# VH-VL binders against MLP-like protein 328 (MLP328): the designs that were tried, part 16

Target 1, 151 residues: MLP-like protein 328 (MLP328), of Arabidopsis thaliana (Mouse-ear cress) (q9zvf3)
Amino acid sequence: MATSGTYVTEVPLKGSAEKHYKRWRSENHLFPDAIGHHIQGVTIHDGEWDSHGAIKIWNYTCDGKPEVFKERREIDDENMAVTFRGLEGHVMEQLKVYDVIFQFIQKSPDDIICKITMIWEKQNDDMPEPSNYMKFVKSLAADMDDHVLKA
Below, E stands for the ipSAE of ESMFold2; O stands for the ipSAE of OpenDDE; V2 stands for 0.75 times the mean of E and O plus 0.25 times the DockQ between their complexes.

## First folded at step 5 (VH-VL; framework fv_remtolumab_arm2)

Design p4 (from k02 with heavy chain I54F; at its last look DockQ between E and O 0.56; V2 from the best seeds 0.00; counts 0 for: pae E 7.0 > 2)
Fold by ESMFold2, look of step 5:
Structure p4 (fold): chain C 151 residues (1-151), chain A 119 residues (1-119), chain B 107 residues (1-107)
Amino acid sequence: as target 1 above (151 residues)
Amino acid sequence: EVQLVQSGAEVKKPGSSVKVSCKASGGTFRSYAIGWVRQAPGQGLEWMGGIIPFFGTADYAQKFQGRVTITADESTTTAYMELSGLTSDDTAVYYCAREGDYWYGMDVWGQGTTVTVSS
Amino acid sequence: EIVLTQSPDFQSVTPKEKVTITCRASQSIGSYLHWYQQKPDQPPKLLIKYASQSFSGVPSRFSGSGSGTDFTLTINGLEAEDAGTYYCHQSSRLPYTFGPGTKVDIK
C-alpha cells in the first residue's frame, strides 16, 4: 500500500569502482553499443556528457516496451555516486518522484558493489509500486559489467 | 512500414504564416522525435526544430526561435510546423522526418511540402 | 549549436572510383553522426547511422568511419546512381544540425 518509498539493492561487479563510475558519470554515449538491448539512445539536452546538472534524454526498452526518459544528473565524486533525477518520461506517468542513485564501492582489488537506491513517489495511490523499474535498472548495471571490464 | 505524409504545396503572401502537417502511420508516434527540415532552392538542409510528442514541447534551432511553432496531436498521429512572418527567403521545401528506433538519424522522411512566398 | 563542416563541397568522379567525403564537428559528438544521400527533387535518405552502421538496404559500397569530431563517408566503387548530394547530421546535442552538403557528380 505504500505511496512512496525507497528501494535499495546491490549488484556485484568486477574490476575498478573508478572505471564503473566513469562509465555512468561521463560516458553514457557508450551505452547503446554496450547494452543496446536495454538502451537504444542517449542525447544531450543541456550541458555536457560529464557535467553535474546536465540534462539527458534516454530511449530504452523496459519489459519489451520502448520508453523515453528525461533526467537531470547530480554528480557526487566523493562517494562515486551519480543520481538520475527524473524530469519527464513514461515512468513519470506512474511516479511524481523517481530518482535513481548509482554508487560504486570498491570491496577488494577486483570486486565492487554497485549500490542502487531508487527514491520514488506514486502519482496517486492507485499506481503500482515501481518494482519493474528497479528490476530494469539492476539489469543495466549487471549487463554493463562486462563492457567496462574490457575497456 | 512507417510512413510520413505531408500536406500539399502552399503559395503564400509575404507577412503571412503557413502550417504544414505531417501524418504518421504504421509505427509508434508518441515516443520518437519528429523533426522539421527545410531546403531553399539550391541550398542545403536546415534543421528547424523538433518534438517528441510524449513530451509535448518542442525544441528549435536558434535561427527559427520565435517564428516557428511545432506541435503534435497524438489522437491523429499528426505533427505540425507553423512558420510566421513569411518572406521570400522562406520559399523552400519543408520536410518532416522521424528518428528511427535509435537516436541514430532520421530514418523516415515525408515527401516534402513546397512553400512559395510571392514577393 | 554544433557546427558541422564538410569537404569537399563538390567533386566530379569517374565511375568505379573511390569517393571520400569528410565531416568535422565543432565539438565532440561521439558517434552520433549520420549520413544522408539526396537526389534532385527527392527527400534525403539515410545511408549511415551512428557514424559507421549501414541503414537497411544501403549498398555495401557505402561505409562510414570516425568518432569525436572527424568523420568520413566512403563510397568504394562509385556507381552512376550514386550521383547526388551527401549531408552529415549530428544528433548528439539539441539543437540538431546538418553539414552544408557535398555534391557528387559523375564525370
Scores: ipSAE 0.051, ipTM 0.675, lowest interface PAE 7.0, mean pLDDT 89
Fold by OpenDDE, look of step 5:
Structure p4 (fold): chain C 151 residues (1-151), chain A 119 residues (1-119), chain B 107 residues (1-107)
Amino acid sequence: as target 1 above (151 residues)
Amino acid sequence: EVQLVQSGAEVKKPGSSVKVSCKASGGTFRSYAIGWVRQAPGQGLEWMGGIIPFFGTADYAQKFQGRVTITADESTTTAYMELSGLTSDDTAVYYCAREGDYWYGMDVWGQGTTVTVSS
Amino acid sequence: EIVLTQSPDFQSVTPKEKVTITCRASQSIGSYLHWYQQKPDQPPKLLIKYASQSFSGVPSRFSGSGSGTDFTLTINGLEAEDAGTYYCHQSSRLPYTFGPGTKVDIK
């Protein structure tokens, strides 16, 4: 069993890469309303909303369990990529490294790809691989599609 | 139904400390943020600080930094706010509040604790 | 810190009239502005989240709008029970701060 790794997946989405990127970059406050089944809340811990390096705390439900996650945000406007650097939370009890990158790529006028990269390292050898969290973040991207399109 | 029940009124001497408790019931505790807000008589609301029990670390307004300590006990689902070096300016109603549905916005409030500082 | 101001400080309104309260931030806070109602001897109650999202159970006559630095709370058709003090609150940056409040009385 691997002690560290990198998951990469692509989620097909509709519409504009810019709109999707904006949602994840600057409209996190809309997440509870848009995908409340997954995300219940988000708040600022340090810095300012929508700023590079800001620290945010998320309340979410993963595998039916309410969890909390503290992350440091990195913003790459040039590549329309948002990075969540894991700092603390339920997932960080399992993982020493947990970085999730969402990149939005326009493929056609009506189609985009959300490339999700998850860099992870276990806290110890007894911890499971975070495949369930990859499934989770993948579902976030997918389920946000309809809401972005309607906006 | 989520409820926050605070400890009773306090009468304190100048220079002393007060510790107010906030018992949460009817929901989860660990992952919710609990904030403390005070209100002097006839005045507005003042944010003092907050804590997420899961993390165990609190944030404070600079005005109270070094004088206020916010803690949480997950086993009893109780948050605490301790304020030291009390003066008459600290006479106020102190509220605890929680994000009831994980959204920021204090949607569940305690009933308030009146703290009176007098000689 | 982000300073919030409100206008007006006080207003006395006839029932069924429209009430408008404004909140201004010293710097842009996006949509991270919330509105509370407080009645005498009661804790505040959340009315509006994130500038325009009504909290559950809040009457439809309450609405919020705005973004950036200027926000508005509107009560369309003031009821007698709406007498109280209204506060704006920002969660864009620590420390979180409140506006000074707007007292609304019923004529």
Scores: ipSAE 0.020, ipTM 0.676, lowest interface PAE 5.1, mean pLDDT 92
ESMFold2 (binder alone), look of step 5: mean pLDDT 93; pTM 0.945

Design p5 (from p1 with heavy chain G50W, light chain S31K; at its last look DockQ between E and O 0.36; V2 from the best seeds 0.00; counts 0 for: pae O 6.6 > 2)
Fold by ESMFold2, look of step 5:
Structure p5 (fold): chain C 151 residues (1-151), chain A 119 residues (1-119), chain B 107 residues (1-107)
Amino acid sequence: as target 1 above (151 residues)
Amino acid sequence: EVQLVQSGAEVKKPGSSVKVSCKASGGTFRSYAIGWVRQAPGQGLEWMGWIIPIFGTADYAQKFQGRVTITADESTTTAYMELSGLTSDDTAVYYCAREPGYWYGMDVWGQGTTVTVSS
Amino acid sequence: EIVLTQSPDFQSVTPKEKVTITCRASQSIGKYLHWYQQKPDQPPKLLIKYASQSFSGVPSRFSGSGSGTDFTLTINGLEAEDAGTYYCHQSSRLPYTFGPGTKVDIK
């Protein structure tokens, strides 16, 4: 029987939830300049940079290994949440389901939380749980913090 | 030292198909895109499509959709481009090119395969 | 589909002079623009990636600049071996597209 689960974590960030959310929902083309150690490139497969339902291809480095990932995103402006739904890539060799939700929540005038929810299901029981990918997406959120503040 | 080596020149009749191979050496074949670009005599470069072998599927420029099939074989580190329904407009040099995951741009090109369609 | 245009179509240049080639995109592509040199009967060679980053082994006389929709390739001090055709290429969205090319000859 396949194993599945949901990881939830919160990353404390500074500044405006609106500005952080805009970066993640609309401005992925800025990621290589901002956090190029993690994200080397993002290419639009379908749609636009800010489109609900757009498909994008990511080139990134996770645990020192270059990987590629294709996702369809869903935009939820009411909750300031963007969902990356996994379609293809290295992660999809391990997982049948890989959906990552980034939600930005203002806690005080200068403090926000990025709530990261990762919904996953293994390809089979022999695959590892995706803790390395959770660590990776947490680091993306944390490292983007300074770059949103400077913009 | 990454190198792409393509199959030899071909002369084809209108209405037939051609399949060009592109053997990669060096690097991590499954993680990089292999794209196909053609150049008609005296003309510029035209992107036809690509495959990222780990995806197992290809993407095509709309002009070639339905006529082109791009595949990859990880065991031989070889990509293939097959173009069907050939006309004289398909006479061109066909290149394969690699785009690495760390750097955008096609950093390694094959030597090119000349396909001549004789009517 | 993103259309790239280049200017000039052709330039005949005395050695040691500066060459400037422009590329314009039909919509913003950020810095996802790359430059290639193609000499007669050869495949293209990558010169500049990501608008301004020199590829390995490219002479320092080649430089790139720009972002958004307007990009420039500069050859500062043309040498005879630089004759050829120069193409821009965008990787911001599929399908990838190339500019029509700029031919550079030595006078």
Scores: ipSAE 0.217, ipTM 0.759, lowest interface PAE 5.2, mean pLDDT 90
Fold by OpenDDE, look of step 5:
Structure p5 (fold): chain C 151 residues (1-151), chain A 119 residues (1-119), chain B 107 residues (1-107)
Amino acid sequence: as target 1 above (151 residues)
Amino acid sequence: EVQLVQSGAEVKKPGSSVKVSCKASGGTFRSYAIGWVRQAPGQGLEWMGWIIPIFGTADYAQKFQGRVTITADESTTTAYMELSGLTSDDTAVYYCAREPGYWYGMDVWGQGTTVTVSS
Amino acid sequence: EIVLTQSPDFQSVTPKEKVTITCRASQSIGKYLHWYQQKPDQPPKLLIKYASQSFSGVPSRFSGSGSGTDFTLTINGLEAEDAGTYYCHQSSRLPYTFGPGTKVDIK
């Protein structure tokens, strides 16, 4: 089995790339209401809300299990990309490196794709590959679509 | 129902330390931030710091850095705030409060612990 | 740190009248502003979260508004039980800070 890797996937979404990017960049507070079955909370640990380099903590449910994730946020407005640099949490017990990038790309006036890149490295050879987490983040992007469209 | 129950009132001498406990029950503990806020008699609210039990590390207001230690015991779902080098200026009611997440407010508060520092 | 100010410091109000309390931040805090009510010998209670969202169990007469640096707590029709001190609180940036409080008394 691989000890490290990069997952890349594209999730088709509707509407505006800008709106989706804004949701992930600056409207994290809406996540529990929008996709509460996935996300239950988010709070600032360091820095300022919506700032590059801010550290946030997420409460979420993955595979039916409540988990916590601490990340450092990187913002790329030029490319409409948001990066979550994993610092601590349940997933980081499994992985030494866990970076997730969401990039929103307009494909047509009414269609976009969310390109998700997951860079990972296991803590050790006994840990499983994080395919379930890739599935999880894909579901986050997909399920957010309806809420963004209604906004 | 989620509750935070704090330890009883304390009377301390100047220069001593006080450790206040905050027992959480009825809900999630390790994934929520537990903050500490104090209130001197007749004064407003002052944020001291917080801890997220699952991470075990705390953040403190600059005013209290080096003098306050916030810890958490997941096995007993209890948070602690220890303040050293006490002076009369530390006489206050100390509250623990939970910050659960996305609404970013402190939604559950302990009943408060009165700490009196007097010679 | 972000400094919060409140106005007025104190007001005495006749029951059923409208009460308005303002909170101003030294810098923009978006909507990361919350309101608490505190009665004597009690811990603060959360009233409004994220500038305008009512907390569970809070009477509808309480409302919040604002964004950026200026915020308002409104009590439409003050009740006797609403006597107390009201605090604004920001969670936009560490360290968290509170306003100095506004004491509301009943005439």
Scores: ipSAE 0.015, ipTM 0.639, lowest interface PAE 6.6, mean pLDDT 92
ESMFold2 (binder alone), look of step 5: mean pLDDT 91; pTM 0.940

Design p6 (from k08 with light chain S93R; at its last look DockQ between E and O 0.52; V2 from the best seeds 0.00; counts 0 for: pae E 5.0 > 2)
Fold by ESMFold2, look of step 5:
Structure p6 (fold): chain C 151 residues (1-151), chain A 121 residues (1-121), chain B 107 residues (1-107)
Amino acid sequence: as target 1 above (151 residues)
Amino acid sequence: EVQLVQSGAEVKKPGSSVKVSCKASGGTFRSYAIGWVRQAPGQGLEWMGGIIPIFGTADYAQKFQGRVTITADESTTTAYMELSGLTSDDTAVYYCARDHYGWSTYGMDVWGQGTTVTVSS
Amino acid sequence: EIVLTQSPDFQSVTPKEKVTITCRASQSIGSWLHWYQQKPDQPPKLLIKYASQSFSGVPSRFSGSGSGTDFTLTINGLEAEDAGTYYCHQSSRLPYTFGPGTKVDIK
């Protein structure tokens, strides 16, 4: 019945929204050292680590299974949001649209929210909704929390 | 256990093309990068390009862009590298190699036996 | 395109002594550098991955270190079977690149 949709969740984090945003916006090369049980590698395909429109390839483990994913990112500094637009990979076998938006919002001096929005459309009616991928990206945000420097 | 077996040696004339095959066995084919690396006599290793079969498209080193075509056939678990416009400078051993984590993020851990291509007038 | 250089081009080393090979990248590659050993008429063999992680079955005398632009492969107690050519390889950015190689002889 639902062939497309939008998932939204919030992950409470500590520290500075700007530092968390910088990690996701510009510092993906640090992910394997920080959360290597989830992310085993990130490679620049096109652009730079911190550039709008860069294309990156991610090697990750989701539900115990190694996968690969290519995305083009969009940077929205006004809202401290970065969008990973799905191009190719295991997830794109199930979905023809897969965009994940990470937005970092300062709530108090030491408390922030990472708002995760996942926009998706199935390849066909037989494909599952991407709830496992939402669980996965939520875990990335939660586990990265301890690895972002605090002021 | 992953194994890569390449097609046999070839002797080619300048201006022609060569197509080398790389048959993979013993593992999942779709999700692993297969890269192509060549080595001229007495010289070092040179990355030519590679493909992750699930992507369906290949990436190339700039030196080879426009002359090399890399493809993958999932039904036969075989990758191919075709190099056109051959010159004597293309005389080399051509290797295929695999990385379990995409674009050789943790290095190429399985190598084919190599295919010698000799370009001679 | 990231250029890798290696130093030295060639070493002739007394058995049981320490071998040090350096690899330098033209820009930061984090820890995305790998080392291979190649013996004559053989394909390369993966030795060290991700700057410092030994690949399966690699003797403990081999170790890697470094991050950013400067990397080192160390052979602590060189053995006769270690003769060959050693290459560094970066996987931080496409296109991937190799260093020019360091040939190691025993004597």
Scores: ipSAE 0.189, ipTM 0.730, lowest interface PAE 5.0, mean pLDDT 89
Fold by OpenDDE, look of step 5:
Structure p6 (fold): chain C 151 residues (1-151), chain A 121 residues (1-121), chain B 107 residues (1-107)
Amino acid sequence: as target 1 above (151 residues)
Amino acid sequence: EVQLVQSGAEVKKPGSSVKVSCKASGGTFRSYAIGWVRQAPGQGLEWMGGIIPIFGTADYAQKFQGRVTITADESTTTAYMELSGLTSDDTAVYYCARDHYGWSTYGMDVWGQGTTVTVSS
Amino acid sequence: EIVLTQSPDFQSVTPKEKVTITCRASQSIGSWLHWYQQKPDQPPKLLIKYASQSFSGVPSRFSGSGSGTDFTLTINGLEAEDAGTYYCHQSSRLPYTFGPGTKVDIK
């Protein structure tokens, strides 16, 4: 089994890449209301809410289990990409490296894709690959679509 | 039902330390933040700090930095607040509570019964 | 830190009257404002979370509104059991902070 890797997937979405990017970049506070079955809370730990390098704490449900995640945010406005660099939490007990990048790309006037890149490294050889977390983040992107469209 | 049960009242001398415990039962522990809030007699609520057990490190109000230590023991689902260098100004009821820390569903919804700490010479 | 202020400090109200308590933040906190009720010799109880969401079991006469820097707790038809001190609390940014409290007494 692999000890590290990079998952890449594309999630088809509707509407504007800019709107989706804005949601993930600057409107994280809306996540609990938009996709409450996945995300139950988010708070700023350090920095400003929409600042590069900010540290945030997330409460979420993965595979039916409540978990917590602390991440450092990187913002790439040029490419409409946000990076969640894992610092602490349940997933970080499993992984030494856990970086998730959401990039929003306009494909047509009404269609976009969310390119998700997950860079990971196990804490040790006994840990499982984080395929379940890739599934989780994919579901976040997908389920946010309806909410963004209604906004 | 989630409950927080705190340790009993304390009487301390100036300069000493006090350690208050907060036992959580009836729910998850490591994923919820435990906050500590104190209230001096006849005064308002004052947030001291908090901890998310899985992180293992606490956050503190600047006023208490260097004097307060908040810890959590996952094996016993117990949070602790230790305050050193006690003065009469530290006389208060100390509460633990399940903190927000961004959790939009519950908020600071569960509180301990409070621990009275009296500092007197 | 974010400083919260409340108004008024104290008010004595006749039962069934409307009570309004204001909380103001030193900077914008969005909707990260919560209201607590505390009675003597009891821990605080959560009433309203995130500015306007009633907590479970809270009577419908309690409501919250506001966003940004100005928030309001309203009690429509004060009951005798509502006597106590009400605190606003922000969780927008660490360190968390409380308002100074508003004491509500019954005439």
Scores: ipSAE 0.316, ipTM 0.783, lowest interface PAE 2.2, mean pLDDT 93
ESMFold2 (binder alone), look of step 5: mean pLDDT 90; pTM 0.929

Design p7 (from k05 with light chain S93R; at its last look DockQ between E and O 0.70; V2 from the best seeds 0.00; counts 0 for: pae E 3.5 > 2)
Fold by OpenDDE, look of step 5:
Structure p7 (fold): chain C 151 residues (1-151), chain A 121 residues (1-121), chain B 107 residues (1-107)
Amino acid sequence: as target 1 above (151 residues)
Amino acid sequence: EVQLVQSGAEVKKPGSSVKVSCKASGGTFRSYAIGWVRQAPGQGLEWMGGIIPIFGTADYAQKFQGRVTITADESTTTAYMELSGLTSDDTAVYYCARDHYGWSTYGMDVWGQGTTVTVSS
Amino acid sequence: EIVLTQSPDFQSVTPKEKVTITCRASQSIGSYLHWYQQKPDQPPKLLIKYASQSFSGVPSRFSGSGSGTDFTLTINGLEAEDAGTYYCHQSSRLPYTFGPGTKVDIK
């Protein structure tokens, strides 16, 4: 089994890449209301809400279990990409490296894709690969679609 | 039912330290933050700090930086708040509360019964 | 830190009257504002979470509104049991902070 890797997937979405990017970049506070079955809370730990390098804490449910995640945010406006660099939390108990990148790409006037890149490294060989977390983040992107469209 | 049960009242001399415990039962522990809030007699609520057990490190209000230590023991589902260099200004009821650190579903929904700390010479 | 202010500091109200308490934040906190009720010799109790969501078991006469910097707690038809001190609290940014409180007495 691999001790590290990179998952890449594309999630088809509707509407505007800019709107989706804005949601993930600057509107994280809307996540609990939009996709509450996944995300229950978010708070700023350090920095400003929309700032590059900000640290945020997330409360979420993965595979039916409530979890917590602390991440450092990186913002790439040029490419409409948001990076969540894992710092602490449940996922970081099994992973030494956990970086998730959401990039929004306009494909047509009404269709976009969310390219999700997950860079990971296990804490040790006994830890499982984070395929479940990839499934989780895919679900986040997919389920946010309707709410972004209605906004 | 989720409950927070705190240790008993304390009477301390100036310059000493006090350590208050907060035992959580009836629910999850490591994924929820435990906050500490104190209230001097006749005064308002003052947030001191908090800890999310899984993180292991606490956050503090600047006023208490260097004087307060908040810890959590996952094995006993107990949070602790230790305050050193006590003065009469530290006389207060100290509360622990479940704080979800932005969890929109609950907020600080469960509180301990409070621990009275009296600092007198 | 984010500073919360409340208005008024104190009010004495006749039963069944409407009570309005305002909380103002020194900077925008979105909807990360909560309201607590505290009675003497008791810990605070959560009334409203995230500006407008009633906590479980809270009577319908309690409601919250607002976003950004200005928030309001409303008691529609004050009951005798509602006497106490009400605090707003922000969870938008660490360190968390409380408002100074509003004491509500019954005439």
Scores: ipSAE 0.246, ipTM 0.756, lowest interface PAE 2.6, mean pLDDT 93
Fold by ESMFold2, look of step 5:
Structure p7 (fold): chain C 151 residues (1-151), chain A 121 residues (1-121), chain B 107 residues (1-107)
Amino acid sequence: as target 1 above (151 residues)
Amino acid sequence: EVQLVQSGAEVKKPGSSVKVSCKASGGTFRSYAIGWVRQAPGQGLEWMGGIIPIFGTADYAQKFQGRVTITADESTTTAYMELSGLTSDDTAVYYCARDHYGWSTYGMDVWGQGTTVTVSS
Amino acid sequence: EIVLTQSPDFQSVTPKEKVTITCRASQSIGSYLHWYQQKPDQPPKLLIKYASQSFSGVPSRFSGSGSGTDFTLTINGLEAEDAGTYYCHQSSRLPYTFGPGTKVDIK
């Protein structure tokens, strides 16, 4: 099994790349309303909802288990990409590097792709590859789609 | 069902410290947040700080930064709040409380019984 | 830190009347506002979470509304057992903060 790696996937979504990007970049406070079966809370630790370098704490359910995660985000408006850099949490017990990039790309007037890149490194060789977390973040993007369309 | 049981009442002299324990039973101790809230006689509620045990570090209200230390011991499922440099203004009931799923939209749904700390000279 | 204010500080209200308590935040907190009831010599009890969601077992006469900076707790048809102090609490950002409380007596 690899000790480190990069997963890439694409999630087809509908509507405007700008609206989807805004949700992930600036409006994380809306996640419990939109996808509450996945995300039960997001709290500002440092910065603001829409600021580059902000630190947020996420409370979520992955594979039926409650987990908590602290991240610092980086904003790339030119590419409509936001990076969530892992600091602490359940995932960091398995991984010493866990960075997730969500990029929103307009393909046609009503079709977009959310490109998800996950950069990871295990805490040690005994840890599993983070395929369950990739499945989880892919589900977040997919399930958010309908809520962004309605907004 | 989650229950929080706090240590007993304390009488302290000014300048000393107090350490209040909060023993959790039930639930997944390491994953939910334990907050500490105090209430002086006849006064409102004041959030002092809190900890999510898996993080290992606490967050504090600015007023208490430097005087309060909040810790959690996963092996005993017990959270602690230590307040140093006590004055008569610190006479209060000290509560521990759980935030379901760790700093979430649910509010603090389980509260300890409270620990009365009296600081008398 | 986010400052919460409450109004009024105190109400003495005839049974079966409507009680309105307001909470204002110093900056937007979305819907991350919760309401608690506290009886003398008891810990607080959660009533309303996330601005408007009733906590389990809370009578239907209690309701919450608002978002952003302005929030309201309404008790429609006040009962004798509703006497106590009501606090708002925000969880939008750390540190958590509480409002100063509203004491409600029933005459």
Scores: ipSAE 0.359, ipTM 0.789, lowest interface PAE 3.5, mean pLDDT 90
ESMFold2 (binder alone), look of step 5: mean pLDDT 90; pTM 0.929

